VHH binders against RCC1 domain-containing protein 1 (RCCD1). Designs and how they scored, part 1

All scores and structures are predictions.

Target 1, 376 residues: RCC1 domain-containing protein 1 (RCCD1), of Homo sapiens (Human) (a6ned2)
Amino acid sequence: MAEERPGAWFGFGFCGFGQELGSGRGRQVHSPSPLRAGVDICRVSASWSYTAFVTRGGRLELSGSASGAAGRCKDAWASEGLLAVLRAGPGPEALLQVWAAESALRGEPLWAQNVVPEAEGEDDPAGEAQAGRLPLLPCARAYVSPRAPFYRPLAPELRARQLELGAEHALLLDAAGQVFSWGGGRHGQLGHGTLEAELEPRLLEALQGLVMAEVAAGGWHSVCVSETGDIYIWGWNESGQLALPTRNLAEDGETVAREATELNEDGSQVKRTGGAEDGAPAPFIAVQPFPALLDLPMGSDAVKASCGSRHTAVVTRTGELYTWGWGKYGQLGHEDTTSLDRPRRVEYFVDKQLQVKAVTCGPWNTYVYAVEKGKS
Positions, changes and structure headers below are counted from each chain's first letter, unless a header gives other numbers; antibody chains aren't numbered by Kabat.
ipSAE, averaged over its two directions, is called F for ESMFold2-Fast, E for ESMFold2 and O for OpenDDE. V2 adds 0.75 times the mean of E and O to 0.25 times the DockQ between the complexes of E and O.
Where letters were taken out, [cut] stands.
Atom coordinates printed by the task and the answers are left out, and those that the model quotes come from them; centres of patches stay.

## First folded at step 1 (VHH)

Design p01 (framework vhh_7sr4_2)
Fold by ESMFold2-Fast, scan of step 1:
Structure p01 (fold): chain B 376 residues (1-376), chain A 121 residues (1-121)
Amino acid sequence: as target 1 above (376 residues)
Amino acid sequence: EVKLVESGGGLVQPGGSLRLSCAASGFTFSSYAMGWYRQTPGKQRDLVADISSGGSTKYGDSVKGRFTISRDNTKNTVYLQMNSLKPEDTAVYYCAAETYYEYTSGDYEYWGQGTQVTVSS
């Protein structure tokens, strides 16, 4: 008979609203900790103050500022304003329910609609993660928005495969591996070289000719991973979440800082710091308005990415996890609260002989699925 | 002007009980997560219990089942009911208030001055 390698979900980072992050101790977890419900979870969607867990048996459980459970759940997507739940109904149709987060799974949803699943065949993600997850609807013709109107149609010509939402922007990956962005652009998160907002999906021309396999949206930054394992990253970098030099590391070492802002030819904003410590220039990149190529320290290929509000996580083909950016609540998983402006491997999974298969970030925390190495 | 004022500490015999109170002022209490931490000389502060703005609670492993945290938003007060006290519970107990802003650069954190709890025969 078929057998499966043991796997579990781990959590670390902020849990100040009572979100489950393993040990259940305190307001923050600095090292990856196994979740008590970890082995049966197939979907984690984390908002700032609560997390939604979906099990393989179809149970939805909420943890944190929102609580409750529901059955016949196929998928869930958590945001601070609303919870979207995809429920199994009679027949092949699914029921989409959108709840106000503060009253999630209680009383009537804000809105509900029957959804017909997509009938077109796609290449499967080889059993790692399924494409066509919320907030993109299974029909790939609409998505759920946290702002009214909640149901947003997509032009059929876009042929959407993946859609991710940041705090103010959206990223869409199409069937051909092209990336589109729209929404707020004040932090360069759209990648078009300006800080201007876009009302409609706009093709990222800087990535044309490359085939992307995945997109990830942070609060105010963006990431995509190519079919060849290259990482492209852009947007806001005040905490080092782009793996570009940040002022947070300089602040930790300096009492008083003076800043000067300069523009590079690619439109990135570079800041110089100097202070009472003799004013030697320390370059900062605050905003990166075009996709920038990012190399991992050991030259590993990336296969998955996820973003928090101010941090970034990437899984390699070899099953290693790298994290960087804002670390104040332990969300980088390095057993400390230090922020990083460069990728660092999470040694916990290496030390425990675990292969990382999936990562999903909430704004200030990180959830990881890993399986044992060296088993049958 | 933010203030957190702890009270209710003191000397108690093993097996006894104490109720700590933390009176808060100068901020919107109902919007803050509240917690109790304790510190023994030469050690860092450890979380004893916390309660979110929504009422969700967490406890340190060593106090689970013995201590209960609660809050009264009408009185701007957080409480720690300590039962079955042990000599190992001897520490300075600190009240903390923390609020979080998803779409800003950080959090605001406030600490009280601490109250001594001594469990001894």
Scores: ipSAE 0.020, ipTM 0.469, lowest interface PAE 5.7, mean pLDDT 83

Design p02 (framework vhh_7sr4_2)
Fold by ESMFold2-Fast, scan of step 1:
Structure p02 (fold): chain B 376 residues (1-376), chain A 122 residues (1-122)
Amino acid sequence: as target 1 above (376 residues)
Amino acid sequence: EVKLVESGGGLVQPGGSLRLSCAASGFTFSDYAMGWYRQTPGKQRDLVADITSGGSTKYGDSVKGRFTISRDNTKNTVYLQMNSLKPEDTAVYYCARETVYEVYSGDYFDYWGQGTQVTVSS
């Protein structure tokens, strides 16, 4: 028996493999649609072809190109090729299991390991409270990788609080609110000012002196949110996922990018490849290799962020959801398939008197947890 | 076509040395991090050492101070110098071009060599 929550999960975007996104039109859902009533979902992790749902009662359910269910699940992390599941093991330890996605929850996992708890004076020897969520492990000293070796230790000096993986990079938030990045840097996603790869966690010096509360990794872009509600965003912008002007919107359809261009000129840290002189093309940003400060409309404070492959979603302190980037599968939730290079509020939640509490992006879809206003 | 060809493995006595080489082709070698991994029967591959495009190195705890990874971008080759070898170093050693998961293709782009056997025995 799961403990009930007062709210509901909503889904929108790509569901061409049968992923549960609520009521939709076949392969795409363009507006937030409620998922099953009465299901107490506490974790959603989505790959491009399937989604893993974990309930408060410890049930794992797979939807899409992978299907099946399992019990005694504490957490799950879905990648395209692999599913990582954290289960309650015999005794105080947690059991990490890694399956090939196509055979997930059937037969034997590809690999399994007990997560060794920290032995240092804790009343929970399994260390579950220390790691937060996968891919960071409960011991906060290692993470799970979609590629062998699946268990990757972190340096002893790192006190990880959150770890997020993109397509080619990783972001780590430590206990002091510092951000580290490593992995592929070819699209500026590491934020160090170069396109060079880093094989070990490297401190983002551009963010020193600021205290971060959240990190989010997309396909080839990165986001962090400060304790004071400021958004910093960097990496690849060919779909407008950084809320910086992009040329791709002109190719996708007629779009007005004038307001976003004016905001860039009014003090944002950006690179431009065009100008207005001599009839030159409007300025656009393809890559942002340093963290750039992003202001939401009306000066709203951010509290949570999540990234898909080519889109970004941010929850505000007041419970509003803003989305932008690649929209061709409806993953921005604006009742259309238009891509955006500026944040736009998802009006569905406002219209339905819902306060957004959480957002989780898959590569091409978006899952949102919301509660009725006045209930939490 | 990405190819990694390993050489230099063999049988050596405890305390001896070996130098492994990995010749890479089919990509711009200088742009990629390279690593050496090892695998004993029934276990996953474990990181021995890696080296970034810029030359920064990392080592597994069990080999630190004994093994040295290096690269020659002119020859498209990564090396592993193994000193003070121990029986527990016996494994198949694999060269890898280090990449992470690619989301759009849904494919795994782990490029591995064929492996070279290192046996440390008297």
Scores: ipSAE 0.000, ipTM 0.155, lowest interface PAE 14.9, mean pLDDT 79

Design p03 (framework vhh_7b18_3)
Fold by ESMFold2-Fast, scan of step 1:
Structure p03 (fold): chain B 376 residues (1-376), chain A 123 residues (1-123)
Amino acid sequence: as target 1 above (376 residues)
Amino acid sequence: QVQLVETGGGLVQPGGSLRLSCAASGFTFSSYAMGWARQVPGKGLEWVSYIYSGGSTEYQDSVKGRFTISRDNAKSTVYLQMNSLKPEDTAVYYCARDTEYVYTDSGWEFDYWGQGTQVTVSS
């Protein structure tokens, strides 16, 4: 009885609602912990209080503040107030169902929409592109939003390949590897050099000429990974989630502090603490409004990224996991609750001889798929 | 080490009152805005009330006129006085510290949360 996928899912971080399958009811999980045995998970989507798990066999299971199970599920996307589920139909059609979280998988959904997957078209005659994930619909002509209107059309000219949602913003990756952003911009998360909101998708001109392979949206920060393995990151850095110098407010043993904010020539907002005429504390970066190149230790190439509300996780080509940002619930996986403003490798997977293949962050937790080294 | 400890939850009849307290430690309390948020099982987190470092207050429409947020900087404590309680107010109530930036329009940008205290309004 050979397994097709000889690996396991792990969870860590905030688990105060039991939202990590099998990790117990402890408020925090500080080290990667195996999720419940026997679950063949292919998709994880997490809200801060519940998690949606989709298996390869088409079962959806909710764990945490929302509970329940459903069959014929191809994909699911969890938000605080809303659960979107893509159900398999008997033909090529899929049914998109959206529930209020408090009544998830019970009674009638808030609304439902039939979705026809895009046929093998002239846009990709080689058939090299794979179907996208929620919140982007399989037809790539619309996405699901947690705020009304829930079904949001996309212009066909965008040729969407991936779409990710933060708390207030959206990132879209097109078939040519270009990145678009829109939504709230108060924390620089759109990457256009301003803090203004954008009502419609706007091309990130700073990334033109580069081919992106993946985008990830955090609460108020943004990440993309190029086809060559370079990381670009921008937005809010109050917890160090951009791997730029920061002041960890949650860990400061505060006495009497004064704070000043100044703008750099690149539009970055720099804060300083202290008010003594004598020595001043080092400056730190609060907002980065343009994509910034981020180097991983040892020059490692990135292949996957995922963002929580205030932390960032990246998988390397060699199967290592790096995490940084706000760590107070153990979501960085370093066996402590220390926040970091620089990437640190999660040693658990190295120590256990595991190769990381996927990462998905909830707002305050992290889920990882890993396989034993040397296995395919 | 930042700590927020909520007390004062419990069972109360409709129309009754409860006062929640949140004792803060590990930071300069007077320099931070503080808030209360609540979660009903199966529902998302909803912001209830907010008090700025300067003492100004904001309330969710459904609790305005019934709930009052206040702070005692000398005791590093924030309070939520809940009057005319309704069954719909049944939830776990969380005390939260805001960041250095004031996030009055998002509400979700609290950087540290307490353990929560259960409030049940039932006859």
Scores: ipSAE 0.000, ipTM 0.169, lowest interface PAE 20.2, mean pLDDT 79

Design p04 (framework vhh_7b18_3)
Fold by ESMFold2-Fast, scan of step 1:
Structure p04 (fold): chain B 376 residues (1-376), chain A 122 residues (1-122)
Amino acid sequence: as target 1 above (376 residues)
Amino acid sequence: QVQLVETGGGLVQPGGSLRLSCAASGFTFSSYAMGWARQVPGKGLEWVSYISSGGSTEYQDSVKGRFTISRDNAKSTVYLQMNSLKPEDTAVYYCAKGEVEIYYDSGTYDYWGQGTQVTVSS
């Protein structure tokens, strides 16, 4: 059997509460910095002030405004107010614990429930190895909400594969590759073409006929990646997190022409050019209420996406990392604090001969797993 | 451009009072929620209080009835009035600017002040 290449986790961006392992003394990390050696991290979930790290050995470690450690952990999901932990039990059951973040892993949890795999009487994807990751519960029948009631059942017809939560909205990817959204819509983050809230999961009609492989929710923006490697992005763009022109960057004197392909409610495409047809500079986009097709530089295929509150990170099939959006704390990883309204490759990983395999954004920071490129 | 400057910290005896002030600049103050958090040595950061753009307030349980958050939009200043101070209130207090109204009740903060030390000791 082939030996695995050595991998490492890197962190960058805001770390003013000590929430990044091994990031040094500064409150900001502007370029990818290795996390503490000797930790086999398989899950990173980040809040604005603390981070939860889960190892393959089942250790949970909290760093930042919340601190502590616990064993027998399968998964963890960090939010500002709550920490959800999935703990291994004897047999097939697991224990879901929801903690107030300020007292995480101390005293008693706010709420706890045994979660048992349930056999389905339908088609036979039962027994597939793809378990939902928090906030989606194992067997994909419910998710953890950041507000009471903490346990939220999903409708029986929803065959969830992935569920991601933003500050005000939720995205669900089903087994067929369809996307659903609900929650707050004031920033266009639901993608239905209106700014109205949705109380229950609603199918994203603009994406019908396309098969999605991944979804990512930011604070107030949304991303999905298709099975063919195309990126669709929508929602709030005040910081350039959609890679569309933003007013905040106009003071840099940039008037670069940009293209975005918008989807109508019937799935038809509307191509928007960065140069107005009257010859004026590109219009500024504050909100994009329908999914827009985003092209990466050099036509690279995307395979993974993650979003912070105001930034976006995408991993390509070739193992490159692209970031854009609000960069004030160094969370874009470009060795500066400049915000970008277009995708830019993180050169650190290229320069170090590293292939990026995973990315997870906190609200104001970015965590990356990368492996060394093979030696002949 | 955004600046948050805290003042009003100091040494006070148990049972005493202090008023913290945070002068804000570089944004339209009246449009944003503001908050206070504190860093207690050995305990980590904890959120203390939150005030919305409309004046609605929230407090963590250990300070309810003792602390009051308020704002003066004309002065672009948020305040934390701390009464009946206890030794366990000893911390560095940070002023924070909210990003926008959010789903989670706790607020997302995008800018922080330098912090001001509050020491409660006899």
Scores: ipSAE 0.000, ipTM 0.231, lowest interface PAE 14.4, mean pLDDT 79

Design p05 (framework vhh_7mjh_2)
Fold by ESMFold2-Fast, scan of step 1:
Structure p05 (fold): chain B 376 residues (1-376), chain A 123 residues (1-123)
Amino acid sequence: as target 1 above (376 residues)
Amino acid sequence: EVQLVESGGGLVQPGGSLRLSCAASGFTFSSYAMSWVRQAPGKGLEWIGRIYYSGSTSYNPSLKSLVTISRDNSKNTLYLQMNSLRAEDTATYYCARDEIVVEPAAEYYFDYWGQGTTVTVSS
């Protein structure tokens, strides 16, 4: 029986501006904490200092360094400098408004565009999933960029299904399950085996023959999940966000270290550190320029992924949440501020008998939608 | 318990100067880079600059001619000197502990910051 069960949103990580709707215990939340009761949230989009919440009733609420509310909202996408909002029009048309984040929902937007949905061949929503996702426009012919020009057309040949933006790069998933990347590549985040930028969407040849179901872009790393539940991950790894070996993450602060960088045959960068007293210096991987297959503990299948600036979160088919990467604000949800270079299950949801259904990362925080487990 | 406490804010005339302080406790201050960040009323956050444990500094290019960051490790104190203040510099100013041990991406990660101190620049 596919019965509706009540769910709740949880937040953790950095909340120093009150951006988690009062779920915080101060400036950091180290364990998943429920967001305010009575808010029927269907979309969360987070910048580092504010969060945009969209309700099923069409209300947009901003919390944090930006504040305000608006009605008739279908979707919102938050970035550090820009807020994009998709508003319902008087007809079947939607209005895209782009606001400077500092003056979001006040006065006139920086620009606005009418968006005509592709009525011919449009698919009805089949599931209870989050509302359709900016920065890809509902017409799937263009996307919103945080840098001018704000409206960016996609080539007619690209049948986009999902588009995600990192700090300097973009990932596109097409209707056939193929992945494209473009933008800045200096941290290996494009996955093409070079560190060169790409001005136009470029097909990820290394993933050909596989059908991807989801993409996620972090600040300088990239993730995709196949239809069969396999995870592929690439890009920058200084904080362990690729679940590849990294430097000692137990210590904060600036340290004096001797460091050398060398390239492996596949273009991976290995750095060696000087350590006279600690036995042999351990190599670590700083950059992974090709998609790498990542296995979760217990052979779990992945269904959802989301990335922060330096952390990664994955939801399994069985409703478990795994997180890893930079943890200094508590954004991994493990009741501490320890960074991890390997996936670890968030025990809070297991202990509370909750099934995780969605995850959305801000740069330094994590938002989770979970539903109480039935009698099973 | 890590604590950062800003002080020195207040009302300043346009063209004036002001020095903010940040008192740090609960960690080895001399081992960490420190940053200043501000937020004007109704606006987003703006990073001002960073000072490393070595005393080297890095500034937001838009602000570098107007500000100087310094530190006194013997007093566990961070400073922000501001000159030629304008009405646009009216903001809440925060100090933050900066997690930049290895600097490949130039993102400004802060694992702790203070409550802020308000600067008002008005006639």
Scores: ipSAE 0.000, ipTM 0.314, lowest interface PAE 11.5, mean pLDDT 80

Design p06 (framework vhh_7mjh_2)
Fold by ESMFold2-Fast, scan of step 1:
Structure p06 (fold): chain B 376 residues (1-376), chain A 123 residues (1-123)
Amino acid sequence: as target 1 above (376 residues)
Amino acid sequence: EVQLVESGGGLVQPGGSLRLSCAASGFTFSDYAMSWVRQAPGKGLEWIGRIYTSGSTSYNPSLKSLVTISRDNSKNTLYLQMNSLRAEDTATYYCAREYTIFGVDTEYGMDVWGQGTTVTVSS
């Protein structure tokens, strides 16, 4: 065969709605498991309860709490409330359709608009198996939002290359490798050193002089990867998703700290967490309001990142996958439900002689594309 | 030990009513939002509704007129009242503890589940 053999997609984590192309009651998948055979998936976008799969042939298939299929699909972006679909339109235009998730692909969409694609050049083969361009539109002049107004224009001076949305914030990577953030900041997810919200895109000055190649937004945390393979991470860390010290999670610890009422020196009452009275073995970091440099074990270079609501996944240049954060649904892929506050390599792919090429996180699950080693 | 135990399931006639209970132990019940979820035979999970720490409720729009969720923090107990039951309401019903950060309802993390109680609606 002249061509290299195609790889396979794997899923793990929360699958209680059958959203990983599998079936099962309240099912959790603790180790990477191949997705249904015969599905030629090139893009994955996941909400917490359903997943949108786009095939190489342009078919969109929904699995989970939303179901259905559609043709001529170029891209799809899944959120809990909305599904955005980009279809081939008449002439050079593409058709953007926004559906209510509960009635996705049935009847009329909530909103639709023709979009003129803005090509960067010839087709980029490296982008084919990666996350779709949505929520950034192909014209790179607007993005789709899960809240009305659904179509949000970007200032003409912003030359967007990538845009990712968290639960309350947005990250934008421009053509020069600069990073901008805006939206809710209460969990430090904007990276400006404060907890204040920003209504418009604001340049992350802490990253100036560095050229970023990728951004990823989690529920309340943020990641970027530089062209040289360095990882910068910031935001909320209550589950260890920043790989910064948090509460000991080895013994299925509670997600909410124990609380007690104490008397201040002036006699007033103060409510305190139980962790503060016990004395942590290491400093606890709940919020990181500016980018922090994260080193992977073995000095590995990062090339791809994706974030769930409370976990983080990174692909290395050599094709290894590292995961950390909240793990109680098995979304870290370590064959257990233990949460981690440090990167750990997913041994499944190493043991199976697989090289990881892409990762896409849903809020509570993880999807991975991998190929057999030595297939080149 | 952190535990949720559902009770009150059983056989009920079409048009009847049933109240399910969920007893919580091993954690501070009043600090958590709680949800009810069901699974009909051969189907996936269907979210019914949640109750916040404040006592406010949010329901699946398809089920809002048929169910009421309440809680009694003094008894560490969650309730689901169901009225006008139909054959399609036959399912295993689960209570679940939700993890919600800083009072913002932007996340559907369910970190503790009960074992479920079966409700069969038939004559």
Scores: ipSAE 0.000, ipTM 0.277, lowest interface PAE 14.3, mean pLDDT 79

Design p07 (framework vhh_8dlx_2)
Fold by ESMFold2-Fast, scan of step 1:
Structure p07 (fold): chain B 376 residues (1-376), chain A 121 residues (1-121)
Amino acid sequence: as target 1 above (376 residues)
Amino acid sequence: EVQLVESGGGVVQPGRSLRLSCAASGFTFSSYGMHWVRQAPGKGLEWIGNIYYSGSTFYNPSLKSLVTISRDDSTNTLYLQMNSLRAEDTAIYYCARDLEMATIYDSFDYWGKGTLVTVSS
């Protein structure tokens, strides 16, 4: 007998606008909490104030500052200002709809277009509960942008496999495993060794010769995972989201001065701004403008990554979840609000004998799909 | 072309209220969402809230009871009303235009130069 996929989604972090994170009672969830029983969620996309859930049955539900539901949905991408939804058509084409978030699923969409779905490749892990393919369109010829015009064509020579958007930058993974970046670069998030913006996709030369399997874009940082399980990470590190040293190992908030950012050149090292004690210069890395190799504790191999505005989450081949970065709303899942400048395993899933299969970060929260051990 | 000019900052005593203004020009103000963001000395940017073209407002939950955002489309002006000011509210306050998404950290977003608010006792 055929059985439905066994597993459950968990949420933790910020839920101050009523976003579904399990408990739903407070403004923050500090430990992974199971989402509603009986809901077979296959896609999660989270903005700062609302989350879009797509079920295996094709139902889209919004939770938080935006609310509503729709049927015949294959994928959704939530940003704070816009919601993009891919709807199943009666034929081979799908319907892409973009709404203003405040009138999502109730008003008239800002824009709509029929799109032809791309052929699914053997390399596509889409069978696992993961973030949708949006903002890359199914035809892989264009992506949806949060800025008008919403439809952004890609150069014909780019054979896109994955595209992720941060707050001001984009990462593209091509069919050959090469990584391209463009957009804003003021926080080093493009990885080209400078802080300059790029208007068009630019190849990340520092990663040439390596084959990447996944990319993830955060607010102001970037991650990619190689086919062999190595993690490369770059961009802004004020909250420790790159797992590089921050200026204070005791937390208590952000410690960066505008002067330090403006003087950061070449080596990404900033040793200027003083701490709470006497304003003495503190050694720290505020910006990493090109990819840095990150080792997980115990030499674990990575298979999935997702980034929030100021935190990072990675799933290992053995089904463990590691998180680090800004933790003030509990989005790291360590049962506290402590920020971390190094990867730490989320013990909840180990304790409950769960194998993590997928992770999707919103700006200030984290969603995780896990199955009981022995259910490969 | 696009210009955003904040005003209304200055030195204020703890417990007082203050209203900041942002004068917009060079675009159809009524068609865009607008944001308020602040940066305290030595700290990163903190989003305060936004108001969409429709008039709907969204606030940082930690600040919602202390601030109110409003707009006057007839004068192309954005406002931030702050109540019960504390030393921790000392910051440079910026207004920013949302191009289509409530994303304020785009390198192509238009920002004002900021207005300094110092809460001293």
Scores: ipSAE 0.000, ipTM 0.162, lowest interface PAE 15.7, mean pLDDT 78

